# VHH binders against FERM and PDZ domain-containing protein 2 (FRMPD2): the designs that were tried, part 14

Target 1, 301 residues: FERM and PDZ domain-containing protein 2 (FRMPD2), of Homo sapiens (Human) (q68dx3r342to642)
Amino acid sequence: RDLCVVLLNGQHLEVKCDVESTVGAVFNAVTSFANLEELTYFGLAYMKSKEFFFLDSETRLCKIAPEGWREQPQKTSMNTFTLFLRIKFFVSHYGLLQHSLTRHQFYLQLRKDILEERLYCNEEILLQLGVLALQAEFGNYPKEQVESKPYFHVEDYIPASLIERMTALRVQVEVSEMHRLSSALWGEDAELKFLRVTQQLPEYGVLVHQVFSEKRRPEEEMALGICAKGVIVYEVKNNSRIAMLRFQWRETGKISTYQKKFTITSSVTGKKHTFVTDSAKTSKYLLDLCSAQHGFNAQMG

## First folded at step 3 (VHH)

Design n11 (framework vhh_gocatamig_d2)
Fold by ESMFold2-Fast, scan of step 3:
Structure n11 (fold): chain B 301 residues (1-301), chain A 119 residues (1-119)
Amino acid sequence: as target 1 above (301 residues)
Amino acid sequence: EVQLVESGGGLVQPGGSLTLSCAASGFTFSHYWLAWYRQAPGKKRELVAGISSGGKTVYMDSVKGRFTISRDNAKNSVYLQMNSLRAEDTAVYYCTAGPLYSTHGFDYWGQGTLVTVSS
């Protein structure tokens, strides 16, 4: 049997396994192929409704696999059973990472999250990050460039929503001008600057999941963001996410679940905030994710 | 302007061999991941083989041991050597390239070259 693991550089890796193979065995094979040495920050996740759900190393693949995978004697298509190598725990500063390849993986993930609109920031920072990515991936502005000829595709560096708002021509001109005026920073140095900028963003390292407020109509979409610093409550409207509340771990009294409900209590006010998920399994996952993130934060402090 | 131009497709008998070539221009070839995908009539495109900037390779299971992907950075070319061809290998084969630092999948595609395995 096989499955496909999507790497942060865009590669799809075919992994050979059997019905008793664990997520941990696949993780070890994938990280070995990618030459990763600092494994603490990484995990394997499946995607459901555009959200990543991280898997425990002890989970057997047959429990997560599509219907029929266990019974099929031939290999599964690379495009049918898919997992993703993702960063699960985000350090506050890249200087805490010992290996250049680990820093590069953080760059790739944040670069991807910006483009796929998983990580939000203001327009000026999005343009700055696009220019830093151009410096990292392309190098210095081409001296032989004619003014009207594009030398890159804006959609590879700037989120689609911003391109739509500003127009492609304006983005092309502004990014090109910023690139022309940029420093001699290139390659790894440009990636580290990109990391430094993204690591200062409020949304940096936040893992986001859809929920519904118990106090709002059940059809109203909200989201919970879970990260090393704590929990963020978002209102979701017209594919936009607005932070409504932020709970640092020191301000979090108790987190509990009951069936499809996830409850977080403010240690400051004593107020309980209850959210409804799609399943008891999702609520328990969010609780476990909170525990893991809090533990990571405590370990780094 | 980025261009990928495939060549080498044709009609071959079962058990035969073909070498596909892809000539690239308009980007820094040595920094890119390169791959071959194929698409049979009425089916979706599937990854056949890929090669990193450093020469590491990946293959779909049904072609492993029969197909070999390679690259020549001096010639800005990527190759797919196909041995022991089967009727089920009949498809249009596409060359694709993505930047080494790309956060997307493969971004650039060639026009494709037809491979027909028939008696």
Scores: ipSAE 0.000, ipTM 0.121, lowest interface PAE 19.0, mean pLDDT 82

Design n12 (framework vhh_7b2m_4)
Fold by ESMFold2-Fast, scan of step 3:
Structure n12 (fold): chain B 301 residues (1-301), chain A 120 residues (1-120)
Amino acid sequence: as target 1 above (301 residues)
Amino acid sequence: EVQLVESGGGLVQAGGSLRLSCAASGFTLDYYTVGWYRQAPGKQRVVVASIDSSGYTKYSNSVKGRFTISRDNAKNTVYLQMNSLKPEDTAVYYCAAEPFSGYWLTEDYWGQGTQVTVSS
């Protein structure tokens, strides 16, 4: 049967599989096709409400497929079964990555996360990152460029919210001037500088999921950020995340779930923090994700 | 550009008060622990007070009970209220923004400093 996997370069890969095929089998086929060698950092995820949920390699595809996928003949499918190849574990510095293709995948992921507003930073850094992406993709500022002739589309380099605040014309002018004045970096060197800048951001490598206070009111909407270093608790207001509390793994006591509830206990204060998710499955997923991220942190030293 | 700017320093008599401000521009303090440091002539720079991203505060023993650190995320500014000032508090006061300890590999930002002089 047919399964679509979206790659970080934007390619949609059609994968042929059996009803008994596992997520791990698809992962191996996709990473082999993409010629990836450092597989530890990657996973397959499905997207639900703009959030990515990573799948365990032992999971059978038929357990997560859309209704009717098992029975559908190939080529006449009404429901598309789509997964995404994404980075699940983020290294603190690109120098820890052995292969240029792995570094390129990190660039593509962070580039996309900035553009889609999954990774937040201030206006000045967003403009700097846009210029670095221009350097990576176009090289040096075009010598015979005229100010009235655009050579790029601002929406491909700058998040929509910043374009809305500054206007497209101001973004075009600012980014073009910064590009003209930037140092001569080419391709991979520009990508590595982009990685260096993003790896210093507070939200670098944070996997974010919506949760609620026990009152479950829209004004009390929250998010949990889970990463190699620990857990961040966010308050969500006006589509912005404000960090309220940070737990390093050494500062976390027991993490537990019960039905739709996810609870994290501070080992420093003994205080319990309880959040409500949309399902028991989501709560269990967050617990498993915390375990995986903590394990990755321990592995890296 | 990305910078921290201190203000509010000056000359004050012993027993007086001053309020220092540390304003960030070009980046948000919401993700950073902000500390106030001071350096007296001929001495090492030492920490005075800090406030993390959650609002948790810490103070050095020499200022505990006299100084209060606070943050206003809407104004992207951190304050140090200094009461019952002593001649020993005379120093250049610096603010520094650093990522939550052990959490991120980020660049620490330092201000240029503001002079506080307490006369006897």
Scores: ipSAE 0.000, ipTM 0.123, lowest interface PAE 18.2, mean pLDDT 82

Design n13 (framework vhh_etentamig_d1)
Fold by ESMFold2-Fast, scan of step 3:
Structure n13 (fold): chain B 301 residues (1-301), chain A 121 residues (1-121)
Amino acid sequence: as target 1 above (301 residues)
Amino acid sequence: EVQLLESGGGLVQPGGSLRLSCAASGFTFDDYAMSWVRQAPGKGPEWVSGISWKSGSTYYADSVKGRFTISRDNSKNTLYLQMNSLRAEDTAVYYCAKGLRYTSPFAFDIRGQGTLVTVSS
């Protein structure tokens, strides 16, 4: 059967596999195709409710495939099995990455996370990042500008929420002027500046998952952010998330799950914080993700 | 209709040189990043090199860096790959790949038929 893997550059790669194929085999094929050498930072994930869930290399594809994928060729040609090559472990600074291709993948991931509002920052920084992306992808500001032919689409560089707040026209004008002034940077240098800016953001490298308070407030949406540094607890309001608590790994005691519940204990205060997920599987996934991120942090520190 | 036609492959001895060309048509060549991808016998495809549309940025796989040079002539709608100090492990079919609009050279569609490069005594 065919499996589609979406790469960070937007390419949809069709991978040939069978019912015995593992996630690891697909990962190896995809990263070999992309000529990636620093594999430690990458993983394959499936998307559920706009969230990415990373898969273990030993997992058989048949365990996670859509029902129709395992069958012999069928008349319904709309069946698709889609995975995503994504960065799972984020380094604190791009200088720790040895290969230009790895740095480029980080650029692509962070650019996409900004556009899809998985990584939040203020308006000024969003405009700066959009300009750096234009410089990286278009090069210098185009000499010839025709009023009836704008050279870029604002939605490809600026998140929709900011376009709504500023209006498309104002975004186009501001970004175009900033791009004109930024012509000193060349492609790779623009990408590295983009990485430097994003790596200083408080929410850089945070993998976010929806959760709910165990307490009664049913209208209160929350999220857990899991990253190399620890766990962040967010309150979600009007499609924006506000950090309420931050647990560094050294400040984290026991993490446990039971059914749909995920519990983290502060080693500083001894207090337990319990969250409700959509399933026991999701709770266990969050526990495993915490273990993986803590392990990554220990290896890098 | 996007058309990419590779040429310049052949049989060469180790240490030799070849220059590959890719003639592009059916799209505005100047507006797209371009890449070279190769597939060695019995192996999967491997990205080799890429060049941006106008900024002049070039990128190389570690296995070819210092030996291969990518370039383009936008006036002729042609992409080039100068290959020096060729090794047996460079034996592969080389494909020209069009980027996805104004994006990086690592995002591409493979449209060409390829040109065979054999490095052997």
Scores: ipSAE 0.000, ipTM 0.299, lowest interface PAE 12.0, mean pLDDT 82

Design n2 (framework vhh_gocatamig_d2)
Fold by ESMFold2-Fast, scan of step 3:
Structure n2 (fold): chain B 301 residues (1-301), chain A 120 residues (1-120)
Amino acid sequence: as target 1 above (301 residues)
Amino acid sequence: EVQLVESGGGLVQPGGSLTLSCAASGFTFSRYALAWYRQAPGKKRELVAGISTGGRTVYMDSVKGRFTISRDNAKNSVYLQMNSLRAEDTAVYYCAAPWGYLDTSRYDYWGQGTLVTVSS
């Protein structure tokens, strides 16, 4: 049987498996193909409602596969079983990564998260990151470049929302001029600068999931951000997130779930904050993700 | 400017061998997957072989076991060693690279091509 795993470089990898295959077996095959050695930071996830849900290595594929996957061993259906190789645990500084290919995967993840608007930052930083990506991928500005001839596609470097606000022409001109004036860093050095810039962003390494407040109307959208440092409560307005509360792990008391409810208790105030998810499965997933991130933080600190 | 320059094409008899080379410039070669495509007269371009940044390879079924793709990051070059050539292998061979790092399944940079003719 086949499933498709989407890699951080956009490649769709066909993985051969059977009904007894585990997520861990697929993970091993995919990371071996990608030549990854530092596996601690990575996981396989499925996407639901534009959110990524990481899978445990012991999970059998038949438990999570679309209906009919078990009965149709050939990859002939348009309804494909798709998983994603993603970074689950984010280091505070790239210097903690031992292998250049691991650093490169972090670069690809952050590039993609910025372009797909999962990681937010201001306009100035977005343009800076676009220029660093050009330096990383193509080196110095082409010396024989004709001013009116584009040598890159703006949509591969700058998020669509910024292109819409500035116009494609303004983005092309601004980024090209910044690239022309930049020549100090290229290749891997430019990737490392990109990582250093992104690692200082407030939303770096935050895994975000939609929730609703138990006390608010369902129309008032919220999100929970779960990361190595703790939990962030966001209010979602006009396709942007505003941090309302931050719980460091040391400030976090009991985290519990009951059916669709997810409750976090402040160890500082003793107050309980209850959120509603779309399912009991999602609430339990958030609890497990919190435990995993807390454990990762303890390992790194 | 991103450039891919193919060489090594020519006329060869059935059962013969040929090595194609592609010299790349204008991008950080070691960070890109690269591919060889071919196009026979009246046909669409098809993927012949691909090589990842880590050296993992893929081949179309009809060339598997006969063709070998390899890369030399120090020389910014990718190669296609073709053995046991058949008349059906006659085509213009193109070296291809993706547009940046984010979608290696789509190849947007192409060389000019090098003609391979397998005939007596």
Scores: ipSAE 0.012, ipTM 0.474, lowest interface PAE 8.6, mean pLDDT 84

Design n3 (framework vhh_etentamig_d1)
Fold by ESMFold2-Fast, scan of step 3:
Structure n3 (fold): chain B 301 residues (1-301), chain A 121 residues (1-121)
Amino acid sequence: as target 1 above (301 residues)
Amino acid sequence: EVQLLESGGGLVQPGGSLRLSCAASGFTFSKYAMSWVRQAPGKGPEWVSGISGRGGSTYYADSVKGRFTISRDNSKNTLYLQMNSLRAEDTAVYYCAKLPYWGSTYHFDYRGQGTLVTVSS
């Protein structure tokens, strides 16, 4: 049986497995292929409605596979079974990572998250990150560059929303000029500076999931951000997230779920904040993710 | 200093075979997954095949599956690609790569010069 795992470098890896295979077995095969040694930061996830849901290593593939996957030796798959190798736990500083390959994976993930608009920052920082990525991938500005023939495509370095606001030509001119004037960093050093810049962002390492307020109309969007530091409650407005509340783990009392409801209790005020998800499975997932992130925070501090 | 030296390319008739080699130096070869990536004339880069550091796992693009075999000799720091039943569509410059970041518009993180494979009568 075949399963596709999307790697952070954009590669679609075909993984051979059987009916009894677990997520953990696939994770081991994929991380072995990628030569990853610091495995604690990584997980396998499936994507639903542009959100990543991490899978437990003990989960059997047949329980999450598309219909018909189990019977496939005799039948063509009508649905692609796709998983993603993603970073689940984010360190506060790249210096905590022991291996250059792990740091490279963090670079690839953050670069991808910037481009796919999962990680937001201002225009100036977006342009800076694009230039750092050019330094990492091309080195110094090409000496014999012709203005009418670009040496890179803007959409590979700058998010679509910024290209739309500035126009592709203006973005290319500004990024090319910034790259031309930037000459101090090479390869891995440019990647490490990219990591340093992204690690200072408020949204760094935050895993975001759509929720709804129990007391507001269902069409009003909210989001929960779950990270090593705690939980962030966002109001979603015009495709932008506004942080309304921040709970550090020490300020978080009991977290509980009941059916589609996810409740966080403030240990400081005693107030309960209840959110509605699309399913009981999603609410339970958020609870488990909170426990995992809190455990990671305790391990790193 | 990481260096990758590809060799073995050439002109071959359709249905023929070629064996590509990549000599690696400047890093602990056995600790890194390696890939073969090709770029056909007028097209973007295409990932062809990959192998784990220990050699226990191999993966292939659908376009080459069953015809190409990737292998490695960690004692010699060498990566191989055995290409059988070659087709005109396999004509490309083949690159040895250490975990390249790819997309049709990206340059891969590779150190080699590539080796040209031309399949033509």
Scores: ipSAE 0.000, ipTM 0.241, lowest interface PAE 12.9, mean pLDDT 81

Design n4 (framework vhh_7mjh_2)
Fold by ESMFold2-Fast, scan of step 3:
Structure n4 (fold): chain B 301 residues (1-301), chain A 120 residues (1-120)
Amino acid sequence: as target 1 above (301 residues)
Amino acid sequence: EVQLVESGGGLVQPGGSLRLSCAASGFTFSSYWMSWVRQAPGKGLEWIGRIYKSGSTSYNPSLKSLVTISRDNSKNTLYLQMNSLRAEDTATYYCARLGYRSSHLPFDYWGQGTTVTVSS
């Protein structure tokens, strides 16, 4: 049986496995192929409704495989079983990472999250991050390029929503000029600056999942953000997230689930906040993710 | 099939010079920007420089006085000339192709690398 794992560099890696193979075995093969040594921060996830769901290493592939996967020939281009190598645990600063390849993976993930609008920030910072990515990927502004013939495609550096608001021409002009005026940072140095900028964002390292108010009001479209620091409750409006409540782990009492409901209790006020997910499986996943993030935070100090 | 094959690495005395070559095949070499990148033992990747389609170069400022990148489009070959080599230049040197629409990596293809050891 074949399984496709999408790496942060965009490469699709074909992994050969059998019906008894575990997520952990695939994870080890993929991270070995990618030459990653600091494995603590990474996990394998599947994507559902544009959200990533991380898998336990002990899970057997056959339990999560799409219908028909067990029956497909190993040499079929129609195999649809796809997993993603993603960062699950985010360090507060890149200086905590020992290996340059690990730092590079953090850069790739944050770069991709910005473009796919999983990580939101203001227009000024989006343009700055685009320029830093150009600096990392092309170095200094190229002297041989004609102004009327761009040396890059804006959609590879700036989120689609900002391109639509500003127009592609304005983005190309502003980003190109910012690149001309930028500091002479190269490759890894530009990536580290990108990491430093993103690591200071309020939304850095937050894993976001859609939820609904218990009262199911359309005006209360919501999301839960789960990260090393705790849980964030968002109200979603105009494709942006507004933080309504922030629970640090020390301020978090009981977290519980019942069917499609996820409940978090404030240890400060004793108030219960209940959210509705799309399934009991999703509610249980959010509870497990909270436990994992809290455990990671405790280990890092 | 895109291939980049480095050669010319080896043991060099401090203060010596060395020229690395990269033979490219499987694509229109003259249409791509090319780069050299190195990785010293136990350290991260360090950008050396790049060469544009026309042959104009841009270098890492910390290495500019020590290296020269050139290309021969008729031979599909990229070169890295290194002078005044020091022990700190000991590294694996990689030839890399710059992707025009890279959204995840600046380099879409890498060679296997060639090792340069500076020691007496």
Scores: ipSAE 0.000, ipTM 0.155, lowest interface PAE 16.2, mean pLDDT 82

Design n5 (framework vhh_8k46_1)
Fold by ESMFold2-Fast, scan of step 3:
Structure n5 (fold): chain B 301 residues (1-301), chain A 124 residues (1-124)
Amino acid sequence: as target 1 above (301 residues)
Amino acid sequence: AVQLQASGGGFVQPGGSLRLSCAASGRTFSSYTMGWFRQAPGKEREFVSAISWTGGRTYYADSVKGRFTISRDNSKNTVYLQMNSLRAEDTATYYCAAHPTLYSGYLDSEYDYWGQGTQVTVSS
């Protein structure tokens, strides 16, 4: 059977597996192939409705495979079984990472999350991060550069929404000038500065999932952000997320699920905050993710 | 793991052209950013060019930009370096190297696998 795993560098790995194969077996094969040693931070996830759901290592592939995968002929259908190697647990500072390749994976994940607008920050920081990525990936500004001839594509470094607001030409000019005026940091040093900048962001390392208010109006969309520090409640308006509440783990009482409902209780106020998900499975996943993130935070602190 | 074999070097006069090839064995080729580095006698190894695993991104040292073109054929597990308008200063042993990430590094220490060199001599 064929399974496709997308790596953080954008590569699509074709993994041969059995119907009885587990997520853990695939994870081991993929991380071995990628030469990763610090495996604690990584997981395999599937994507549903533009969201990543991390899989337990004990899960059998046939339980999560698309319909017909067990009976799938070799490449006669456009449908493929696709998983993603992603960072599940984010360290507060890169100095906790022992290997350059692990730090590089964190860089790739944050670069991708910025570009795909999973990680938000202000325009000034977005431009700074784009310049740092240029330094990391191209090195110093080309000395013989003609200003009318572009040496990079802005969409590879700056998110689409900012390009639309500023215009592509203005982004190219400003990023190119910032790159020209930048220090000689490049390669891993530029990546580490990128990590330092992103690790200071409030949205750093937050895994976001769509939920709905307990109120019965279907247009009242919200999101939950789950991270090492705790849980963030977002209101979603015009495809933008606004943080409404932040629960640190020490401020979090009981987390419980019932059917499609996910409830978090403030240990400070005693108030219960209930959210509705698309399924009981999703609610249970969010509970398990909270438990995993809290456990990770306790081990690192 | 990946094994790399570089070839295509030779003697050429200034202004001439050469095409270098780097053939990879092993299942990992399509997963690697591939780079070319060169080392002249008595000098440190320097970056020449790199190509992302998909071929969608290419990088060049300022000294070779506009003269050299890097390309890859993942179906043949091969990377090419087309060298045009060669200069005496391009004389070096050329090495191909593999890095298992999307990132194209300029530091040779970032590359895990190296091929044997192929000698390029540009002289009148």
Scores: ipSAE 0.000, ipTM 0.150, lowest interface PAE 17.8, mean pLDDT 81

Design n6 (framework vhh_7b2m_4)
Fold by ESMFold2-Fast, scan of step 3:
Structure n6 (fold): chain B 301 residues (1-301), chain A 118 residues (1-118)
Amino acid sequence: as target 1 above (301 residues)
Amino acid sequence: EVQLVESGGGLVQAGGSLRLSCAASGSIFSIYDVGWYRQAPGKQRVVVASITSGGYTKYSNSVKGRFTISRDNAKNTVYLQMNSLKPEDTAVYYCTADLPWRSYEDYWGQGTQVTVSS
């Protein structure tokens, strides 16, 4: 039986398993293959509607596998079973990470989140982050490259929305010039500067999931951000997220779910805030994610 | 890392105006999204207006058309112009930048009190 695990470096691992295999067994095999030692920060997730859902180690693979996986595969791409190795718990400063391989995984995750527009920042910072990634991956500006011949693809360094606003040509010119004028920072040093910049972004370490107002007004698209320090309620308009409410864990009285509803109670005011998700499974997942993040915060404090 | 200090609150009559200021200490203020929040006694803090690093503004329905948020990055300051004030606007007003997680005491300053009488 085959399972594909996508790593942060883009590598696809084919993992051999049986119907009794657990998520934890796969996680151990994948992290061992990748030579990761600081496992606390990582998890395996599946993707649904462009959102990542982390899986518990005790979960049997057969419970989450797509239709037909239990049958012997015919070595086809139909009904492939795909999981992702991702960072679930984000440290406030990279100095808390003891191993360079762990820091490198954080770099790869944040770089991917920027490109996939899961982590947002302004145009100036996006261009700066693209240049830092060029320094990390290529080193100094290539002396023998001519202006008319690009040495990189803009879509590998800059998110699509910014390319659309600026045009690909303008992005190429701006990034190439910034790279040419950049300091002689390369390799791990460039990655650490990338981490330092991203750690200061508003959405750093926040896992975002779509929700709706309890009153189900179609214009009220919302999101919940769940992280080590608490829950953020966002209003979403024009693909931009504005924080409406922030619940630190000590300000959070009770979190409960009922069917598609997720309710958080303020310990400060006693007021209940109810949100609607796409399914009862999603509501339960958000509650479990809150519990996990709260536990991580307590461990790191 | 940015610290913000609120000022400009006071007592005004209904229909009056106030301009709140949020002054930052620190060098990277321009990259942060900044929001104005308010908290009335016995209620939770809610956002009333926000401005992104790129200048996109957002307002709660209760203040839309009456309040205007703006920023001056050269002065490290965000402003909230409040017009046509109502008694319901009475609250302590707080300003915060979206920082990567501070303690509760570090996250929220003392705020500035706005009291609107009829």
Scores: ipSAE 0.000, ipTM 0.133, lowest interface PAE 18.5, mean pLDDT 81

Design n7 (framework vhh_etentamig_d1)
Fold by ESMFold2-Fast, scan of step 3:
Structure n7 (fold): chain B 301 residues (1-301), chain A 121 residues (1-121)
Amino acid sequence: as target 1 above (301 residues)
Amino acid sequence: EVQLLESGGGLVQPGGSLRLSCAASGFTFSSYWMSWVRQAPGKGPEWVSGISSGGGYTYYADSVKGRFTISRDNSKNTLYLQMNSLRAEDTAVYYCARSPLGYSDWHFDYRGQGTLVTVSS
C-alpha cells in the first residue's frame, strides 16, 4: 500500500505501508528520511476544507484512509491518501531548537504560511520577510546584473494579495532595492532572522479552525486559534481575522464538547462560550488539540 | 510528485562538449532556484552551478567557471548545462537539484536519478 506524505520543502514522499500500519510508524519513517532529530515539534496531518488536522501516532492508517485504499493497494492514481508533515508545536524562540535542520524546517513552514496567507502581518513586515527570504535563498544582491531582466520572481517571496495592491512592478522594485541595501546575512543566518521576526508576530504558532457562534447570525464567520499560550476567538471580516477574546491556559476553566458543540469556560468570569463546528469529530479534535497545546506549554515552562 | 529527469550524458573525448537537460515536473519550476551537482565514482557530491528562479543570474564552481554554462526555459520546465572543454576530471554522474535556499552549494531538497558523463583520456 502506498501513502503520499508532503514535506515542508514541497517534496512528495511515497511511503510503503500495510493496512495494519499506524500513523506513528509512517511519522518515524518520514522523519528518519528527512533526518529530523527533534521530533517533539512535528506531526502528520490531513487537510480538510483548507485546514490541517493532526493525527495521533496510535491511529491505524486504514481508519483514516479514503474508501477503497485497502481494496486497491496497487493503484496510486486512484489512491489519493495524502498526509502532510507539519509543525504542530511552535517554540517562542529559535534558540530553543538544538539542530540546524529543525530550525530550517521552522523556516520552511513559516515562509510557506506567510506566502500562502495563513500567517498575517502588515505590508512593511511582509516586505522585510520577503527580503530576508531572498537573502536566505539567493544570497547577497548580485554584483553583475542586467537591469532589463529580474533575478527573482516576486510571487516566490511576497503574498498575492500584496502584489495585487502594490502591483508586481512596484513590489519588484521595492524588494530589489531593499535587498541591495540589506545586511550581508545569508543562508542560515538570514533564516534565523526570518524566524526571529515571525516569532514576534501575534499569530505566530496559532493553529486556526473555522467555527460558528451559537449566539451570532449564521452569516458571521468565526475562528478559534489554538496555540501554546491558550485559545483565541476570532471574528472573520473582509478576509481578515480580528481577535475578540484571548484565554490563557491559567484563565481557562472547563473545556467540553457535546455533539457539534465546543464549550470553553472562563475561570475568571465563569462565563461559558459555546461554538458550533461542522461535526462531532471536529469538536472532539479541538478539545484534544487544546489538551496537547496546554501540555506542550507546561513542558516548555 | 516532484520529479527531475536528467538526460544528455555520454562518452566524450577530452576537449569535447556535451549539453545536459533536466525535465522538471510536479512543482512550480519557475519558483525555484535550480542547480547542477555532480558525483565522481567513489567521491562525495560537488556543487557545479546554480541559476535563479527567473534565470537572470548564474553562479559557478571555480573548477568549471568559463567552461560550463547553466540556463533554463521556464516555459518548458527545463534546466540545461552546456559543458565545453571537458576534462577527465569532469567524469561524474550529473544531478539536477532543486534549491529551496536559493544560491547554495550545500543544500538541495530534491535531486534526480542522474546522467553519466564520461570523459576518456
Scores: ipSAE 0.000, ipTM 0.144, lowest interface PAE 19.2, mean pLDDT 82

